Miniprotein binders against a2bj90. Designs and how they scored, part 26

Target 1, 235 residues: a2bj90
Amino acid sequence: MSRSARRKTSALNTVLRVVEVFASIQGEGPFTGTYSVFVRLAGCNLRCPFCDTRYAWSLEAGKPLGVEELVEEIARYEPSLVVITGGEPLLQRHPLNSLVEGLESLGLRVQLETNGILPAPARDEQLWRVYHVVSPKDVPVRVPGAKLHPSWVDYARATGRAWFKFLVANEQHVREVAEYVAKLGIPRSRVYIMPLTPEKLDMKELLELHSRIASLAVKWRLNFSPRLHLLVQLP

## First folded at step 5 (miniprotein)

Design dG8
Fold by ESMFold2-Fast, scan of step 5:
Structure dG8 (fold): chain B 235 residues (1-235), chain A 84 residues (1-84)
Amino acid sequence: as target 1 above (235 residues)
Amino acid sequence: GDPEELIDRALATIWEATALLLEVIRRAKKLGDPRLQELAERVIQLLREALKAYEEGELDKVEELVKRALELIREAKELLEKSE
């Protein structure tokens, strides 16, 4: 490879395209209520009709940040949890592994949010050692192109570091999730159902939706994820 | 098609091929087969060229290079299955 080509390839591997870095409370999944720093990476391999972060779909929405610079910025917040989200963060897998290595070297706990279309981490990746919340979009919401990669089930069994979080609007959706996880052999203890929130809901409607989905979680013996940040009006 | 969708899909395809390559490398390391090592090196080279093409905005070239990489990965998997 020419010197110019190697220089460009090196630059791609040393930077992440970052949309935003901010402190908040984790509102979803197994770590709900945790003081966290959110790192939203640019780019997504899906175009979900219900997506709240459409501004992150394009790689051009991200600003190039060096891994070391980003680690230092995150560390200044002294978070209990670093949440790496996107778009789809695994689209930037190579520099993401370097980021995880830097964060873990500081003793910071890391959680990745992923749609699970791209394969789960291999044992030799830094990503193997962190927590993953996988949000499949093939069931029940049927987003085109959204098929869960089967390696995520194997990763969850091998490590105990993955959970599966499903967007649901009604009991029929919960039934479909129950059938889906049974077919794949995913334990109920690793399954969360979360309200699929339409664009416009007032606070009363949002609470009523949360109540209905939580009641279904009890009925179907699944875990419940709120969208706490929406209820308390945090980003 | 939305140009942003084309760019995002190109990058996603590179990462998918990379993940499949890592699985092949992991399995090949257990066998020590030089043919598998040569295939892995060829796939690495194609994926490096695809990343360069992506940086240069040559999305059609990214698609073709990744397609070639996936073909070699399938060949490597067939060799692995016959050896395991």
Scores: ipSAE 0.000, ipTM 0.189, lowest interface PAE 14.4, mean pLDDT 79

Design dG9
Fold by ESMFold2-Fast, scan of step 5:
Structure dG9 (fold): chain B 235 residues (1-235), chain A 84 residues (1-84)
Amino acid sequence: as target 1 above (235 residues)
Amino acid sequence: GDPEELIKRAEETIIEALRLLLEVYERAEKLGDPRLDELLARVWQLLAEALKAFREGDLDKVEELVKRALELIREAKELLEKSE
């Protein structure tokens, strides 16, 4: 399959539907603490009960932006990292590959955040060359319709550019994550557990939750992801 | 047909099916119907298989799988109309 043919196709894929673009600090995952520009794409293929960005669920929530215009806007922030998130960014796969190509041409590092239901990048995609943080929604608390696509495990092994981030509330959740990643053959070094924040928490409650989950990460020999932006009150 | 046109048609078909699925999700969430959840899970399975077929260049399989997904989306819409 020709990438050129993919680039020339689809009236719906001539632009990205973008909810917001903003500068902040990456609060989660392997690049925690990095000065980043966040690009939130519209549309999502799940309806997670604990979703913080329900305003991005509909494709119509996004404004149409041309890839070139979006690259220029991102570049003005001079970021150390471009975080492409959403919704589910892979729903807009075709123009997303073009966006990634433009960003890489400027020497910008790109991280995609995805629920992993849609297949991992193929070798002929620009997305093959960037970082991916995959947030499976089939464990520990399964979201209806969620299932990690098996190609993400192959992609992680082949490239070393994918990590798996799991929302956990207690030790039973961590046990289920440990069993899940062992069964799929995901290396522990590529696994992050992160606090599940179901309701509005005050700062003391938020810090206490972080402390408990971090302690479990040490006990179970997994990596810990904070939600740093929540702790320091950034978007 | 032209191979470029067939690839374009397959991609557009998948994107349109995903768009219609998201529309049904927005309506189904308000109802909380387990039967709708089951139908939507089946639609996602078919679309995941269609995306895999698209990556493998099997455009005939993409068309078949998306057609089946659209049939289930129509069934879900009928259930929504009865429950609204």
Scores: ipSAE 0.000, ipTM 0.250, lowest interface PAE 12.1, mean pLDDT 79

Design eS1
Fold by ESMFold2-Fast, scan of step 5:
Structure eS1 (fold): chain B 235 residues (1-235), chain A 106 residues (1-106)
Amino acid sequence: as target 1 above (235 residues)
Amino acid sequence: SPEELRELLEALKSDNEEVRREAIRILGEIARRNPELAEKIVPLLVELLRDPDEDVRLAAAWALGAIALANPEVLEKILPELEKLLQDPDELVREAAEYALLRILE
């Protein structure tokens, strides 16, 4: 079969296993406050102790959905940002590139949330052109098996389209993050620290935690990410 | 950089389809974010919609669709070309044109 014929067949057969699609406000990272559609893909290559979305760990948690149908569903929301998250979206890399292709054709801004274990996009991938928020699980609360792929640092420097977001509970965690990013050559301007939120905090405790971590961000000259959706009770 | 822009413009005429594809993607992003450059870049990308390579045509369709949505001032130059692309022999090229047109015309 020719390359063109193979490409057409591959595109027609691309199916993503999708857990949920919903509109909300991006509560985290460099696009905090943006009206967004969230696409949660099934499957994950980690089993983080503090994971809030354990229901997405298995590929079986996702329903098969064609790329074209998903693009049309997302477009109906008229979002300012499409957030592709999961699990780990890069586990479904091939159909994910096709999804990004369709979304870019509509002029939609796309942000991927990834744990960064799998390699960063290559120049010939559609994923090369979108924004990435990488959440390394190497530090400060190490998850067994987690290791940031070094290509993410190269990708961030080459494109300016990646940021690194770290969950922190205290100043010792921030120090460990600072040492980690310095060792890897990640600019502080590309680093966000975000509160590590225990499952059962009341709203006052949640706000106090945000205030403490924000203060540490100022002290250490790092960016701060809230978990805004938790504060305003959105999904 | 003016030097980098010149190199990208020359890359659109490369004998290598991969080089043309990459140049389209980079120039498309530049034109999408810089309305003043879109007027100069769009006509060059329109020519690539008739490229012999289907992946080059696909890249040009994506770039032009994205530029049209970000920069309405070049919309009149892009719309007729995307409409012609609905008859393209490559299915992915047709899909890209359909998506862009549906969004633009809403």
Scores: ipSAE 0.000, ipTM 0.102, lowest interface PAE 18.4, mean pLDDT 81

Design eS2
Fold by ESMFold2-Fast, scan of step 5:
Structure eS2 (fold): chain B 235 residues (1-235), chain A 104 residues (1-104)
Amino acid sequence: as target 1 above (235 residues)
Amino acid sequence: SPEELRELLEALKSDNELVRELAIYILGLIALRNPELAEKIVPLLVELLRDPDEDVREAAAWALGAIALANPEVLEKILPELEKLLQDPDEEVRRAAEEALRRI
């Protein structure tokens, strides 16, 4: 038995580095509008120039929480959806599988947000059974060092539990996304484009950007993700 | 950025062994995707092969094996250190060293 297996079977040794836990409305992706609890895990394997959550990049930004303690904290909110995000949640893969097991045992629906650089879940992982929103950073943002792991396309086809969400600023970005997903064999029904908001925008500018990107989604026959929480001023 | 990298390098010196273990995985993945950083990161990971915590040593072995596979320039510095780790008192650490050496 590995140390990872020992950590999974021992509540006392199963710990996650957690930046924040809070209730809000899911503002992005296929579950937009859902009452959710957000669990932001510490650490990230990328340094995106347009990152909105730079405070989560460091492992030291997170406090250690036991899986059982975290499950109880999440359950107190009685959420319709648990959103596990971060940095990059899959960096804490082993305790994350234990967290998912605990949440599923309570009948809670789980969505993971990931940059897709680390491999997709294997069939024997608890993570294989939950929803994933993958945000590739190799196009169009072109973050240095970022590359989508090919197993995510296989996982999406096998399970129907993955979607791909891309940050876009203009039509050229949308064209690059369309070419990228076509080459990888990702169905357009699994693809979301979302406004790239790299600088502070006032509410009028934010709405105008949303309108432009939504119009491009219609033109290119892709799904549109808003940033609803920004529009309604929620965390 | 240089500032974020500095924070991760500082995490390797944390009093908390779990923080050190996770920082090793993150830095290993960063070095894999940014080969130019390998020369700076590898010496620090080599030091952690002698960490008092066995999970930290296992993580360091994995990261160094992955980096060596992707970056031949640092292979000569990594190989002898992984070979020494085959004598580690912890079975899982020895297994990680064997697996890393097999992949190279």
Scores: ipSAE 0.000, ipTM 0.157, lowest interface PAE 16.9, mean pLDDT 79

Design eS4
Fold by ESMFold2-Fast, scan of step 5:
Structure eS4 (fold): chain B 235 residues (1-235), chain A 104 residues (1-104)
Amino acid sequence: as target 1 above (235 residues)
Amino acid sequence: SPEELRELLEALKSDNEEVRREAIRILGEIARRNPELAEKIVPLLVELLRDPDELVREEAAYALGLIALANPEVLEKILPELEKLLQDPDEDVRRAAEWALAEI
């Protein structure tokens, strides 16, 4: 390839299909309570029946945005954390690495939310240096096609920058999670269980569900993730 | 755009393995969304399952698995080639092939 063709290809490879960019509080996982800007990327490699963001499943749901433009938009929020979510962000892996490079250049802390089907970052990727919350969908919720890539376990052990967040509805689900993480050698300190929230719970029901799952986390010696944004009625 | 697609297809034949790997990821996403384009893109990604670089072979296997989830018709064309990858000398390439075959 000529230099000119490579420069054009590089520019095209730095375009992300983005569904939405908004400021909120991170409501889930190890960074719960952090003032964050959320970047929802389009496209997903799963069709989870309990999915809250079905509008992001198609790549066509996203508007093409250049990495430089997106970095500038994110920076205007002056966030303590940039949360890159989707769909499945790793489906747009190359321009995503470019986005991460731009955000890190500004000293911004980055967290990726991923279903973990695609491989964990390699050492030569910018994504190697940021935080990852991996949400496996093969256990306990058993979504077809949702096998966790084993490289995520190696990445978590090597870097200490990955956590595993599981949707659970009851104690049997927690037992299945405990057995799964033990079999894969995932440290319990890297494991979060989070309430699987049915549509249209009232606030009392939502709080009661959170209480039940949190109690199970204590009983099974796992970390608990709330869905804080739901409890405080933020996006 | 048609111009962007042409440049990505040309990138699959780049001498730089990183450029080829990047093109596979983007074209895989495009093919998953567009069945018409998948028919054109899939044969080129199948060729990359035999690439000299193991990271390129791994990426091609994942891309083909994801495309097959959206369009089962192309599976008949890729299954024999993915099965050959189960014997690949690289462990990560074998793992990618196992994943792709399990998901289809």
Scores: ipSAE 0.000, ipTM 0.178, lowest interface PAE 15.3, mean pLDDT 81

Design eS5
Fold by ESMFold2-Fast, scan of step 5:
Structure eS5 (fold): chain B 235 residues (1-235), chain A 104 residues (1-104)
Amino acid sequence: as target 1 above (235 residues)
Amino acid sequence: SPEELRELLEALKSDNEEVRLEAIEILGYIALRNPELAEKIVPLLVELLRDPDEEVRDAAAAALGWIAAANPEVLEKILPELEKLLQDPDEEVRRAAEEALRRI
């Protein structure tokens, strides 16, 4: 490891641009219901029309935090799960690996939320050892510039530490997801469909949408992810 | 912002290697925030892969790897240059090229 000291102190290696850190319940995916601390990193490589966190798109939206300071802040929450999300957290890959190393040294369980455009972790990365929820935006929602990197399928097969979570609004979307994951060889056990929630739904409409998508999950033999935090009014 | 970008692009051509290093780091982040600027930034970073300072070559390789991973439009311009860098006389520069290629 002959990296210079100056390069180790660069924004890419020891400092993360962080938008927010907060405790909540994981509302989505395979760890739904888990007491978690959320770390939202700044920067994103997509501009999704349905994005709930547009405030995180710019790297300048995040304040610079040293990895050690951030590990200490996270540890104070005593979480069952650390959820690293963004924007797209893999845009800050080098300091993110250092963060993961620090969190794992404390015995903390880590889950990354990613759009899957950037490559999956290599075996020599600390990120290889943590959980990943990959949210492809090429199918069914067809965001311009979005394409799942094929290495995520290989990573999922090799480690069993990746799941694929798809936003769906109707049965045609579910059909497209089913065809997509079959073509890529993604096991159904690793696939979640989740309601695509428009901004202005009332609670009755939100419950009806969840019910419809859950019924489709049963019909198509896929896993269902709620957006539990929306149903119980948590961040 | 437009004036700051101009100053950063000028800084890549500075006689001071430390100034070039700082500019590479900042422009790498700018390109990740704004993929539309990647086409303007990439040719200058490619020139820095042949910089006399090995740390500058290393930093340029890393930045180009990040940019190429996030922006397929410039991949064709970056990929052959990173492949050439695998033959660099400096061991750390060769490792940076390997890391950058793995990122793509």
Scores: ipSAE 0.000, ipTM 0.140, lowest interface PAE 16.5, mean pLDDT 81

Design eS6
Fold by ESMFold2-Fast, scan of step 5:
Structure eS6 (fold): chain B 235 residues (1-235), chain A 104 residues (1-104)
Amino acid sequence: as target 1 above (235 residues)
Amino acid sequence: SPEELRELLEALKSDNEEVRDEAIAILGWIAARNPELAEKIVPLLVELLRDPDEEVRLEAAEALGYIALANPEVLEKILPELEKLLQDPDEEVRRAAEEALRRI
């Protein structure tokens, strides 16, 4: 990109590095089944070995898009939900708050997906008013450097707008999650367990894994998140 | 790790603007998460607020804003530097400093 164009884009402080924008069905978490537009932001502060979106790890993977242009693009889809995901969206916190302001001004419902390492929104941020699905990577998957910031628990209690979604492969993982959330004081009603899916499962294996993790959710009195898009073969 | 941190600090001196931008963002995250490392990282990001390139100054201001929001302990070292940036010759750098100060 030209120096002039990059300078103009960065200077506005209202530019996001965006990997992709697409319509699909939200396959995970509390809004499973909702017609959504997904905005994948570039950059991540973790290098999870099970990551399916390694192409988004670098900020350079994203194209610079102005907030106003991005709001217009999202609005054309007429979505029931805008899902802002990535890498780690909070790495682009300042322009992200501007995006959220624009989307809310149009009456659009916004959900952020975050690893929870960076602090939860402050009351003065536009991000304070939207939904957050926090995916801790310290338990049970034990990604180095992935400690959940304690402010997320306070935010969840203060607003009722955060849920915690954990990747699990077996009952031992579920036990570790149950102990972790009890220690932090996270209510079970705010906790989802979701299947940790290896890359090469066939459809029968994928369904069997979903069934097993769902049964564990019932047994442990936790919420279950499918990976619905994998089951119905959507992005 | 100490080796990874050293590589990121060297990346701040790269002639490639994209490499520098990525290093600034990652160092911002590391400093926000690790108050002990923030002591070493914050002074280097503060130096970038005086960089000849307006884009580098903008990126450094953003990173310092994130660090200050996450780590009240380093706030006293960051606030005066962001306040100086309010007098920056570039209008959008001034705007970024205003936004960062508003959020911390």
Scores: ipSAE 0.000, ipTM 0.162, lowest interface PAE 16.1, mean pLDDT 80

Design g1
Fold by ESMFold2-Fast, scan of step 5:
Structure g1 (fold): chain B 235 residues (1-235), chain A 80 residues (1-80)
Amino acid sequence: as target 1 above (235 residues)
Amino acid sequence: SEVEVYILIEFSSPEEAEKAAKEIAELAKRLGLEVEVEVEGNDVWIAIEGDPEKVREFLEELIKLAEKYNAKVLIEIETR
């Protein structure tokens, strides 16, 4: 039994469930504006009401790709940044570490997008060396089952390789974020607020929302993340 | 369709691993999931199969349990 489970785990170490791979511009967070290739992994441990990528929630949505094959596919795009997202990428932690190793061996910069429920990387993981944008769903949106793992705060302080990105709709949300990060000891320099965009906004409404949230970022002395891809009509 | 998940949890001692394995088996029973749990030294190996939503609930509670023990968790997923 233990041998069978260990063998199955080892076999899965080299395969990822991948929903899509595509080139675009990173529209969010600290690397906004960077020519990137996006790798969307299947599976998620949350069911957020505002989720834009519900098609990735199921593990069935992903096709199996070998790590070496995926590294070669990503490399063909010649990206300035590889964005690994999902679902929740850390659900596939072992083959993800192998993927990161392959990408770093080619000199590629890697950014992971995670909900932060699963623990932050340990020093012996390849994931320790890459960038992480953590999107807690504890606050202000209060998604059921969401809770930031405390190891992410320690990881951010130790490495300087993690930022925390929060969806906000109004000033009360920004206040809740400010209180949350102060309580956890997250430096404001590592905090981004980003517009929570309803599904049906015209371009004028979208720009007005961005302007309002950016103004709140200045007022509260936090960083601002746009949703640039929405403003320039890219995937 | 169903999902199949393989999990390795590394504990600080064999005694913690044995204790945690019993809690993990009980958690799976409460959620109506079919689970194999095997203890090998400090390591607990888990193979679980079932409905994706129930497996998600199991993984959420498993992570909380691992936090309690300060244990390292490794999760590998396969769809059928």
Scores: ipSAE 0.000, ipTM 0.177, lowest interface PAE 16.9, mean pLDDT 79

Design g10
Fold by ESMFold2-Fast, scan of step 5:
Structure g10 (fold): chain B 235 residues (1-235), chain A 89 residues (1-89)
Amino acid sequence: as target 1 above (235 residues)
Amino acid sequence: SAEDILWKARLYIERGDYDKAIELLREVLEKYPDSDVAEEAAYLLLLAYRRKGDYEEALKYLEYLLKHFPDSPLAEEARKLIEEIKKKL
């Protein structure tokens, strides 16, 4: 057995179910405005009523892509940021760690978007070293089955590599978020509020909603996330 | 949840504790057969039994994947193992 054969990864370390790979601008969170490649993984452990990506809920929606092939595809875009999203990307945790290892070996910056139900990365995972935007679904909108895993708060405090992003429609929602993060000991500097956008808003309504939520962010001393891609009509 | 059980099972596989992983993965298929992680649990059972050298049990989960998820990417990966598993039987 050669050295190469002994270093070969298992099939589980080399295959991800991928819905889509595309270049765009990150429209949300701490990296808003960054030229990014989005990797949408299949499968989700929630069924949010306001979900924009219902087509990714099933693992069957994903095409099998090898980690090495996916890394090469991503690298061809020459992105400033790789955004791994889904469904819930942590459902494919093991091959995801392999993907992150490959991307980091090329010097690429990686951000995960997660609902935070599954545990935060452990120190021995490749995922420990990358950025995470956690979108809890237990407040202010209550989604059945949603509960933030407490390890995410510990991870955020230990690393400074996690932020918490909440969908809000009004001031009562912002109050609920403020109470929730205070109870958990999440610093305000790690908290983003983002407009909960109904599917059928026109551009004037969308801008007015952004303005109202941004004003509430100032009032409550929280960070504001736009949905920039909606405002500039990008995917 | 099914997702938490699957995550814990993957951790046991990484540690080489295939018996504990199999226990958890079977729980996923028994209690959460319609969950989004059932397909992956079946594939991990195939892998864990194969690594233990239990090719009879590995074949059962290979057949499970081909029957219940014939067009899935994990079923396609499992098809690549058919010849290896048959040779060992």
Scores: ipSAE 0.000, ipTM 0.109, lowest interface PAE 20.0, mean pLDDT 80

Design g11
Fold by ESMFold2-Fast, scan of step 5:
Structure g11 (fold): chain B 235 residues (1-235), chain A 89 residues (1-89)
Amino acid sequence: as target 1 above (235 residues)
Amino acid sequence: SAEEILQKAWEYAEKGDYDKAIELLREVLEKYPDSDVAEEAYFLLLEAYYRKGDYEEALKYLEYLLKHFPDSPLALEARYLILEIKKKL
């Protein structure tokens, strides 16, 4: 089969709408500090007022790429971690499972970033086997339409491969998070609080915000996620 | 409630018991057709039939979802199954 014929067949069967692919350091969550390749998928099922990636909201913002082509592009970076983010990656669930299969075949570690509105992976999905950072937007930030699917809690208990990352601005937000995760039975070891960063902060303000939220994490015995890439001025 | 029945359907689907999941999802749509979970129930029916290998029924629920919930983010996910379902028909 020629390369053109393979590309045509791939496009008909499995394609992803991709906004960007770039190398950086994972700045957030349980793998903070890891050399990573970021794959930003197009499309989102929320319109968060604090969103940093509004350019990815539309599915049309993404270029169609075949799974095999994308796997080859990612592999050239030789990453320690592949971060699949978006928009909301689970909007492209079917071809995303194919991408994960390809990446796993190369021994690459994969982390998915998701808002958790769509259901967690089933056992027969390739997505069952990778790491997930779930960022609920129903508590404490109360984004309209943002309801965490309960299957994510069951997935976390069954696999140990999900963490929950919450945006917080103050101690009242941390209290609401603590109550929320206790009610759902999410262990504190699986919970991260992260600073809700306004669109414009200078470096001193950004560091002071990080310090305040980190102190609250210690006080409430939760994990802290920085936004390290903002502090070191990486994408 | 509609949410409780939907949650049980997800639990059966997770275990690979798609027949039981389908039964409960149909119950949600019959008893609570106007509920806020109806859209998700249609999507899960599509997924359950697809995984069961019932491509004719899966396509039926896909077309329903796209026709009646065209602006839904879940409908967008469902579109990615179109080529695979059509290939099997």
Scores: ipSAE 0.000, ipTM 0.153, lowest interface PAE 16.9, mean pLDDT 79

Design g2
Fold by ESMFold2-Fast, scan of step 5:
Structure g2 (fold): chain B 235 residues (1-235), chain A 80 residues (1-80)
Amino acid sequence: as target 1 above (235 residues)
Amino acid sequence: SEVEVEIWIAFSSPEEAEKAAKEIAELAKRLGLEVLVTVEGNRVYILIEGDPEKVREFLEELIKLAEKYNAKVRIDITTR
């Protein structure tokens, strides 16, 4: 067993390509309103036209940071939640598992934001034990190259640690999401719809869009995610 | 299923490492693979995840590149 422990310790010295680390409030999904540290990893396997973080698309956009150094940096913020996002963080899967192990050893709650194209965690991965917010891009907006890996539905059923978050602009989008999740067998309790926010909305327009999408969530019996950080002008 | 490959390559100099890293990134791009390439002194770390067949083609070309540089290679493969 000592050899297994040494392997895990060695993995903590692997490198991640990190774009930024900052404290803020989680503005989206099931943990909305939580004091969080955001870790944005470099690289993405999609080029979404509505992407807010195009600067993170390239793997070269990130600076190499050792996993142990990153764990110490995150811990200094004393967060209630660590949000690992990107780009697509699963592109750096092996060192990401090591990061999660380090964070979990400190009792920190971890949430991964992923587009769900790459497979869900296997039972022997550290990632199996943390929370995942999966943002499929195959419906309703339909990004080229995007397809939810079917293992995410199995993972959600097996663990109860995945939610599915969809960007929607109107009722037709909500209908398409409802049909999509029904066909895949995703429980409505695990589904969030979130406003697809155009680049140039004033605060009144942004609030009105939130109100409309929230009303649709009630009508269709789905959960609603705001984009709270946009409403309160946080990163 | 997808495969994940971690590669560490040691070159004779930092200049060779930088040159090789650029060639590796170009190779991945030609094969339609997204790859992480990090240079640390005379060492290059590579992380690839994707389709097994495309990853195999990448590895074959990478081995040839390492041979040209007389570089030392370590490869770890994880299947998912």
Scores: ipSAE 0.000, ipTM 0.167, lowest interface PAE 18.0, mean pLDDT 80

